# VHH binders against F-box/kelch-repeat protein At1g67480, part 28

Target 1, 376 residues: F-box/kelch-repeat protein At1g67480, of Arabidopsis thaliana (Mouse-ear cress) (q9cag8)
Amino acid sequence: MQAFALSGKKRIVNHGMCFSKGNLDLGSRLSENFMDDPLIPGLPDDVAKQCLALVPRARFPSMGSVCKKWRFVVQSKEFITVRRLAGMLEEWLYVLTMNAGGKDNRWEVMDCLGQKLSSLPPMPGPAKTGFKVVVVDGKLLVIAGCCMINGSLVASADVYQYDTCLNSWSRLADLEVARYDFACAEVNGHVYVVGGHGVDGESLSSAEVYDPETCTWTFIESLRRPRWGCFASAFNGKLYVMGGRSNFTIGNSKLLDVYNTQCGSWHGSKNGLTMVTAHVEVGKKLFCIDWKNHRKMSVFNAEDETWEVVALPLSGSSRAGFQFGKLSGKLLLFSSQEETGQCTLLYDPDASPGTQWKTSEIKLSGSCVCSVTITA
Key: E = the ipSAE of ESMFold2; O = the ipSAE of OpenDDE; V2 = 0.75 times the mean of E and O plus 0.25 times the DockQ between their complexes.

## First folded at step 14 (VHH; framework vhh_8h63_2)

Design q1 (from g4 with G54Y L103K; at its last look DockQ between E and O 0.03; V2 from the best seeds 0.00; counts 0 for: pae E 5.9 > 2, grease 25.3 > 24.2, placed apart)
Fold by ESMFold2, look of step 14:
Structure q1 (fold): chain B 376 residues (1-376), chain A 121 residues (1-121)
Amino acid sequence: as target 1 above (376 residues)
Amino acid sequence: ELQLVESGGGLVQAGGSLTVSCAASGFTFDYYAMGWSRQAPGKERELVAGITFYGSTYYADTVKGRFTISRDNAKNTLYLQMNSLKPEDTAMYYCAARSWGTKYAHSFDYWGQGTQVTVSG
């Protein structure tokens, strides 16, 4: 909070106002009586919020530690609106990496220039796979998956949230159905999970939605057929589910299941993809790499439901494999190969033809498992 | 250091069978999805078969019903049983791996040095 110390009378703030209230545990209850205190003595709260909005995002954990009212404000949707109007929003890239030994994983955080910031605390519990990650209300959720416990495979219904103000993980409500290798996306502030494998390895048709305001999962209409190994993307209030199949054998079916969140029903078509090794949404387009051919991207435009192809700039018979990141409206392609000359690629979908590809100097400490972008 | 070492390739007559294997080291095998790819001269590398860390399998249509992928986590070994071989199956066969925690259970990031399978006939 150095900007506030330099701009005001530090002794008033440091000598007891917010720090005494900062000892209260916000995670277990809310106390409305702290909302009557001013955010900054001597300032109207609206002006105080504008001052707080000028603080760099890296200081948010310190601000959240001042008192319950500051924590409440920093976590609020109003605060991100104030920061947006002030031109202070910062975009950070969060990448989960795993070393080749499979023992260490870390959430690495990078700023909008690609410079590394501090890592997040370790996720709770044993290492999991087949989980999904999503951002809702500026918070990172890690959903379900499976793990090995005492030699047995265990499907999880656990949901964890990373809280930037506490710099810690907390547990949210469990899914109704434990699942792994399922589809997941956020649509208009709600989180949807669809299909996957259940506790006995069965293919699931069930789907659930999470409402952050009620903190509950509820079932929605099931898929017409079970589906696993699939992924989801959201466009214009609709959830698009592609990839995978209902059995262990992968075919060339291009089944697309679309859930309309306004009417609560599924519609199917054959305008999807079979399986992908990577996908990312930028703007109104979905970029995918088909699991059978890593030399090109298939690009879906949800507005007119058409596909096009973008070739990757690969040399010769390169054994390229990529995972996506997203930063400032551009795609990062993190190579999984240790080949010479296969660096992280940067693709700008809005640049003129012939100038869309560049090389990035971003280096990860391990293999990219997944990535998300959070603006706050 | 991650290593994938293929073996068991060779020359076989059309209609014959062959098993290739992949010894894995330098990583915790149980945490990785595994698979096989192949590349014939003048053609793109083709993913042939995959197996997740929990045992689910999937195959390319060109080998479905003829090839069987399996893994032995206790021995850190991946296998591909190839039956009813055709001259079109002639290729360098590569072991493939993908790290733990993958968002897409069926994707692969690493390939070994390969073992040659030649089908005459």
Scores: ipSAE 0.091, ipTM 0.556, lowest interface PAE 5.9, mean pLDDT 79
Fold by OpenDDE, look of step 14:
Structure q1 (fold): chain B 376 residues (1-376), chain A 121 residues (1-121)
Amino acid sequence: as target 1 above (376 residues)
Amino acid sequence: ELQLVESGGGLVQAGGSLTVSCAASGFTFDYYAMGWSRQAPGKERELVAGITFYGSTYYADTVKGRFTISRDNAKNTLYLQMNSLKPEDTAMYYCAARSWGTKYAHSFDYWGQGTQVTVSG
């Protein structure tokens, strides 16, 4: 009586949650018929746009709810241009904060006076690390990153966009290559993603560019050497990739990779920065915190291509990490540690020597993960 | 020789806190990514938390918001602060180091002997 052990191979039907590509065709060309209706009855559309541009930024979501045509105008790049011309631009600071428990991440918004505004809707997707944030055309992009799933780091290709005018999140096209701890910067309206770690944790040399007009990522020339933990900045229409490490270098890489967006090619220099824990561009200056020395920042002046060192006004032996922000041409220094009660510091690069540092009244609800400043 | 020596394990009541430490020697600590893994009886070893050489951290979802990984490069020491401990957190906790030049960032090459953490319900 041979017991046929029916090895029932339980086909674990991986219910791939087909997240239906809700093609939020945000690019839905307003049907020709929609364009025939006046934006404001009795006014030419150009005048109507000017009228809408005079509305305070805080009311943009409401304005976008009036009708589809108003919504289209408010979300458009043109609208920001009209506001600029009208002198109505408002600069707001967006800060991703984490509470002491690490469970509650939220975006906080502050106006140019440091007053807290309403919080953003919850960011879509899982909580990630190693992602980058960038601003393009008044939109906040949260790009890629990784999360730990079942004891392994899982790289993401997901890109989310927050429309600051409509107060809404959307998903953009995925990166061609999922990655974390990469360099990212906006250059001339395009978003560049460079290097990082891939799905298997491998060092990447690949680079991608996002075109907001076509809503597509495209590969550009790869780096000569894979690198991760690097950061990017834009100066004079060029992409500068600095810091980080590669498997080809022993120690901190001082290699600077520069991408010429006109010719589409990389060139290298040995005059780069070492690993930095935080960086921000304020005006024509790049502010960096070196990973080995958190008591000073290195400042690159893009006008004369010089470096200077500025001491941080830190009291005591605090090994606290810092993150940068910027508002109204000033540098903000946030604590990245959960120590409740640290004051935000403000650095004024235009102030007289010895008076550059001040205490800011800006208070975060938690530790600063990252920040961006968006003008609209 | 690269050495990782864990300490600080013990018995703790549910809801309690414990800090485990790892003393590192035999390598340049500040150039290495470090991590904590744990292995419960009858379960596979799982990565709990990691910290890069530049201080970026990542956590398993099971411990996120409760555990904090940190490092003191001056002391060549890795820490895991564990708060709000649960019986499910009972495991041998292992310190891990990623070698310089490792191709894969999410893997570790070196492990300590471990320290036992037991959470009583």
Scores: ipSAE 0.082, ipTM 0.585, lowest interface PAE 4.0, mean pLDDT 83
ESMFold2 (binder alone), look of step 14: mean pLDDT 80; pTM 0.813

Design q2 (from g4 with T28D G54W L103K; at its last look DockQ between E and O 0.01; V2 from the best seeds 0.00; counts 0 for: pae O 15.7 > 2, grease 29.4 > 24.2, placed apart)
Fold by ESMFold2, look of step 14:
Structure q2 (fold): chain B 376 residues (1-376), chain A 121 residues (1-121)
Amino acid sequence: as target 1 above (376 residues)
Amino acid sequence: ELQLVESGGGLVQAGGSLTVSCAASGFDFDYYAMGWSRQAPGKERELVAGITFWGSTYYADTVKGRFTISRDNAKNTLYLQMNSLKPEDTAMYYCAARSWGTKYAHSFDYWGQGTQVTVSG
């Protein structure tokens, strides 16, 4: 039994009529109504939060519709922390798919067993490419990108957030610089975007960081060289930017740019990869599929910054494209074509050699564009 | 020595499908951005679809969901799969390539001779 908290988080009552007449503003009334009512009648709010944390994640939108106080609690970082301590966190896989024939994108959602859940509402705005997705504070962000308008590529600065508690999309602050084909990752609760191409197609060295608490983007130190067609991963408070091109390279580049968020500076080396078609982080490792060779993965170990190779268990000589998902510390490899004879693969990096690969029964309704895993 | 040779154009009924191809030679295909542009009579050449050397794809709004650009680096070949064709898609289709190092990602430096696509109906 959890320790029962004595009722005692009630506001101090004040019988002065000045607050009930004339001087009571809207903010004061909302604060009193919002914070003075118990979350659950008859329970201290600390105990009530523990009770709400036991509710299955699928019910979060219903809980958020009960009242403003429940919605505030369910959206809070504290709620996720309470659920984690209670062992109630649920891991869901979100996959953006493109229909056969390329007509519509939609987000499909699956639980940790691969069982399909409700699809997300459609993303706002026009369909874009060259955007990035990231998870921060249990929310899915879809950042920037471009679309072709009147024969020209037009970079976007827009940012949309899906809130799983509300089951809805909202618009966040725009980037300072519209960009596409940029690198993006989350580091310690902040979202970083680096490089890419701007509104005139120019190559960018600029980088920005989003702070969810202030809801603003601010510039950080620029790269020493513009970089585009790149990707990012985060390990140990550092942002690792790899792949793509820089103005100072001929052909592909193994340049690795590392931003240390504690000291606010970049460091470069030649310990990166040139180009990948897919990447995913699991634990302290980064898994990549090289754009020229889809029959192997390159695996970066963040602890010692070394690379290893893992062969894919592909039959024949055909070249199937893959995109990554992850569930429960394992990789899912989604094939781009069912008729090539290649099904979804499952890779367990912690299993013994010879048992790491399995096939998965998970099927998507279309081609995987990207995926994220959200734990809440 | 750099050459882009389109093929696969022709006459097709509205609602039909067609694939055009571009064979590339005389340069390192793997490291060039590639694209398809089209020009109807009396109109400006317009970008239809593009694919970066790292694989990102871009489409004009008028063709999104109907056209698919792809590249086969082993064969030095660029493709455009065109589905649900409309009479408005009638144009000369040009294969294009962009060298690295330009500051503008969507400008192309090299062009093929074109292949005619005609959609009747």
Scores: ipSAE 0.011, ipTM 0.462, lowest interface PAE 9.7, mean pLDDT 80
Fold by OpenDDE, look of step 14:
Structure q2 (fold): chain B 376 residues (1-376), chain A 121 residues (1-121)
Amino acid sequence: as target 1 above (376 residues)
Amino acid sequence: ELQLVESGGGLVQAGGSLTVSCAASGFDFDYYAMGWSRQAPGKERELVAGITFWGSTYYADTVKGRFTISRDNAKNTLYLQMNSLKPEDTAMYYCAARSWGTKYAHSFDYWGQGTQVTVSG
């Protein structure tokens, strides 16, 4: 009587718990609900924005930390407009300084009265040269440049943005063409990049424009002649490209290229400047330092389209390079060389003749690489 | 603590000169904008003169050409040289310092106790 032990293999039906990947699209639902909440409870959003616009600029980072909606408002172009209408705009000076070793670059910040403010967070990316800085809608852009890698210059297309209201860096879209020693300016809310050296060190004729609304770079009409070491300025909605060198010219180019942003075309003139080591716009005047003569500046008046020469109040045989800043309608002259002993100078274009120059007590932590003034 | 201590006030005859001083302590004087305000009896406090961090100066129209504001950073001291004084200049004069986050470029947040300037006609 062989007891057939029916080993009932209990099929453990592994109920595969289909962990439904609930795509917690928590991001999209939070975004929709976020827009429906009032900016300030009990106030219409327009009134709330006006209230926020009355806060001192130094407190903007704190406001941005309150909530996502506040952060969105504070970083917006609209916020600057509201502050403008409220008469609350504040002008701050940002100066990139380099220490004697060339290894420590930092942004220093001052308010409109020259009060020292906190330093910016470290700028992203490698240390570069030949880059340009520009301001658009209260944002600082650091555009392209080059760095030395394994003994070779490498051109960059990288663009970084500093939000002055939120005290934060971000990366923008890359340029279409990597370049250094190019011209750059803001015109009517757009950023233009023109010429420079490319990846192989070639002189470029290409030009690009950045639209902050679309966050994209697009090519515009190229220059008739490639050029590098040029600078750009904006007057009356036009882009002026001056200075620099071209492979087609013997020596320094005095060619002026003007881009009409409305018709999208270049026209040229022979009434430009040569190589300029520093330039800044103050009011309706363009101040330039020629590379051959650091003891004078050339001043372009956009109202009457005239040039004047203004001597720098420098004593001795100083070959010191200079960089410009501007603050409260005044020109600042910074030393670009390690000579620790040169005082910052201030030039008042509206002062009486013979009284325009003053000594400034501004002391930078190092040599001035560049500066920008940002109003917000 | 930030302190501003004014001195040098007094009685002067019309057409005379006087220098008031302000000793500053408790903050980095070199990086502050400084100013002088005055308040006459029954009148509102008014800004008289200001000096920026980098030494740029500005003046009220009522004192322009007569008063000179200056600073000595080594001494942490602010000065107001007043020339050609008029009876209308009679007021309590206050030293002022700008603080971080001040709303307006020409506004100040810190004030001294003041020094009395009286100009006799």
Scores: ipSAE 0.000, ipTM 0.228, lowest interface PAE 15.7, mean pLDDT 84
ESMFold2 (binder alone), look of step 14: mean pLDDT 81; pTM 0.811

Design q3 (from g4 with G54M S56T L103K; at its last look DockQ between E and O 0.04; V2 from the best seeds 0.00; counts 0 for: pae E 5.5 > 2, grease 26.5 > 24.2, placed apart)
Fold by ESMFold2, look of step 14:
Structure q3 (fold): chain B 376 residues (1-376), chain A 121 residues (1-121)
Amino acid sequence: as target 1 above (376 residues)
Amino acid sequence: ELQLVESGGGLVQAGGSLTVSCAASGFTFDYYAMGWSRQAPGKERELVAGITFMGTTYYADTVKGRFTISRDNAKNTLYLQMNSLKPEDTAMYYCAARSWGTKYAHSFDYWGQGTQVTVSG
């Protein structure tokens, strides 16, 4: 198998991949005079921002098209804070679905009641597998993976961002190391990627962090041993990496690598899981479906670092696996095969025993690949 | 519709060899990671061997050095060559495929009906 290494390993970033417009410093204001004009004629800007904060989220692209000043305000962290204080934040569920035949992906969007909203514009770039998604600063990032280049599968370093205000995709800085089947999570506004497979199929120990303020990836301390097929979760400023395999071996290792972002170092223990088919973080808990048994969830409590088990409410001989969504502090479980006749399940971890499980009316137009929840 | 059909199982004496195969249809074989799992009566399903999209192979510790996974993309066929068989290798062997675009590397979500391998002393 031959790869066109330039497209999979290195790419030139040709557009702004952070708040900066590419030729301006981060956090700098645009130099046009319209930034000095009032946001709404006749109102102080502080009052105008309060008025804009009352506009439903579905109108954000229209607001961003009014003028550059409105676009700047709608994209700002201050605006999200004003909306939070006004009680206007809206939570939307984004689900990547795959049609029959296995290559045509589409992002479906729905509100907290399960009502479908506009779909996203198509993702740029070639179709990928083994990529990861993460939310940072209210934006959806799709990171790396393995893609087809000239008929060959090759590891990618590409990073794309979806901006909810603009309803558009843009390209961010490439990873330093192209990778797929790696671990990924956000910790305190920074995005971490760890391990995976590289351009030659090698198992990686390298790890990188993305700082949205500087729009750059930098290396952090490498893992003690390479890992691929692993996953990550973040709690209390720490990155928990578990699962996966190293160098041509499948084993029952419960190795847990924990990166403390304050100290910049890794620590290990035997308090992890070997492999999962789904995971999601809700509050201070990590919910996992073990690859060996899809009839239960293993739940990690980050506060005391203990595990517990929750049985799924399945009857019969279901073979279906599940993928997770989350909405309003509750878990959605989407069946991975759909042949079972299994409805989407909803689990409320805070409800009393006997009332935690319900069925959900949410229906996807294809198989769930992954999901994120974005509040704005 | 995606289909995986295993064949080649049977009775084998301990120390012997056997090749099982899996014919795949209904998808572009080259874009799928493939694997073999097995399940003995009363035991959990175990992932035995896998081959990534890039052709990298990996094995369970219990079979490493004895089993070889391979694929023939021209024939849409996955193979498992099993040498130096032990009675502990007795199980139903399942062909598995990982969907294109699947988030988790070892999330095989298509399975065949299985082929029985029985190793007797």
Scores: ipSAE 0.143, ipTM 0.592, lowest interface PAE 5.5, mean pLDDT 80
Fold by OpenDDE, look of step 14:
Structure q3 (fold): chain B 376 residues (1-376), chain A 121 residues (1-121)
Amino acid sequence: as target 1 above (376 residues)
Amino acid sequence: ELQLVESGGGLVQAGGSLTVSCAASGFTFDYYAMGWSRQAPGKERELVAGITFMGTTYYADTVKGRFTISRDNAKNTLYLQMNSLKPEDTAMYYCAARSWGTKYAHSFDYWGQGTQVTVSG
């Protein structure tokens, strides 16, 4: 009586959640016929665009609701150019804040006077860490990152865009390689993503560039050495990748990788920065907080390629982490710790020695995760 | 030799708070990613929270908003502040470290002996 052990191979049907590609192709095919209608009846379109450019930034969402053609104009890169020419550009500060419970992350918006504006709609996708934010053509991009799912860290390739003019989120093309703790910067209208950790937590050497015109990511030349925890800055049309670590280096990597966007090649130097916890570009200066010393910032001047050290006006033994912001050519220092009572500090790089630091009236609803300044 | 020694575990009532600590020695603490895992009786070990050497934090969904992982590099100490504790949080809690220069960032290489946390309903 041969007991046929029916080895029931439970086919774990991987229910591939077909996230239906909702063709939110909202950006695409204004039918050729829509372009024939005047933007404003009785006006040439160029004049009409100039008229629309005079509207305050806070009213852009309303303008976008008037008609499809207005919406198209308001979301366009050209519109920002017209506003620039008209002298109507407004600088706003966008801050991602986390509440004390860590459950409520929201984007806060402030105008150039530090007045709180309406909050952004909820950001799509899961709450992530290790992502990067960048501004391109007046749009906020939230790129990749990771989240913990079922006890495992999962890298993301998702890219979300916030249109500051239309007050709406959209999903862009995914990265070719999911990653977190990578370097990211905008250079000449293109977004570069470099290094980081991949899906298996491996160190990456791969680099990608996003073209907003084609809405595509493409690989560029890889780094010579994989690296993570690095940051990127753009100077003079070049991409500088600094800080972070590599498996090939002992200790903190002072390696500087520079990508020439014209020739499409990397070159390296040993004159890089150490690990930084925060960085921001203000004008032609790069401000960095060293991970070993949170009581000072290092300032790189791109004009003369010099470094200076500036003490933070911190009272007490607080080991508080900080994040940077910028507004109207000034540096903002936000607390990254839940201590609700810390004042935002302002550093004016053009102020007289000894008077550079001031208290800002900007108050966040929580700890600062990240910030971007967007002009439109 | 790399050592991780957990402390601070104990009995706490549901809704209570507890902080567990991990003292690290035998390695350069500030170069390591650290984490907390827990194992309940009859269950698999699960990652609860992690903190990178840069201070980036991540949490399991089950503890998000209730637990806070932090590190003091000057003291070579990792912390897990646990608030709003539930009976389901009862487990042995293990401190974990990821070696510097490891190929894979998703895993930890070193573990402590653990500290027992019991939440009474």
Scores: ipSAE 0.023, ipTM 0.518, lowest interface PAE 4.8, mean pLDDT 84
ESMFold2 (binder alone), look of step 14: mean pLDDT 81; pTM 0.814

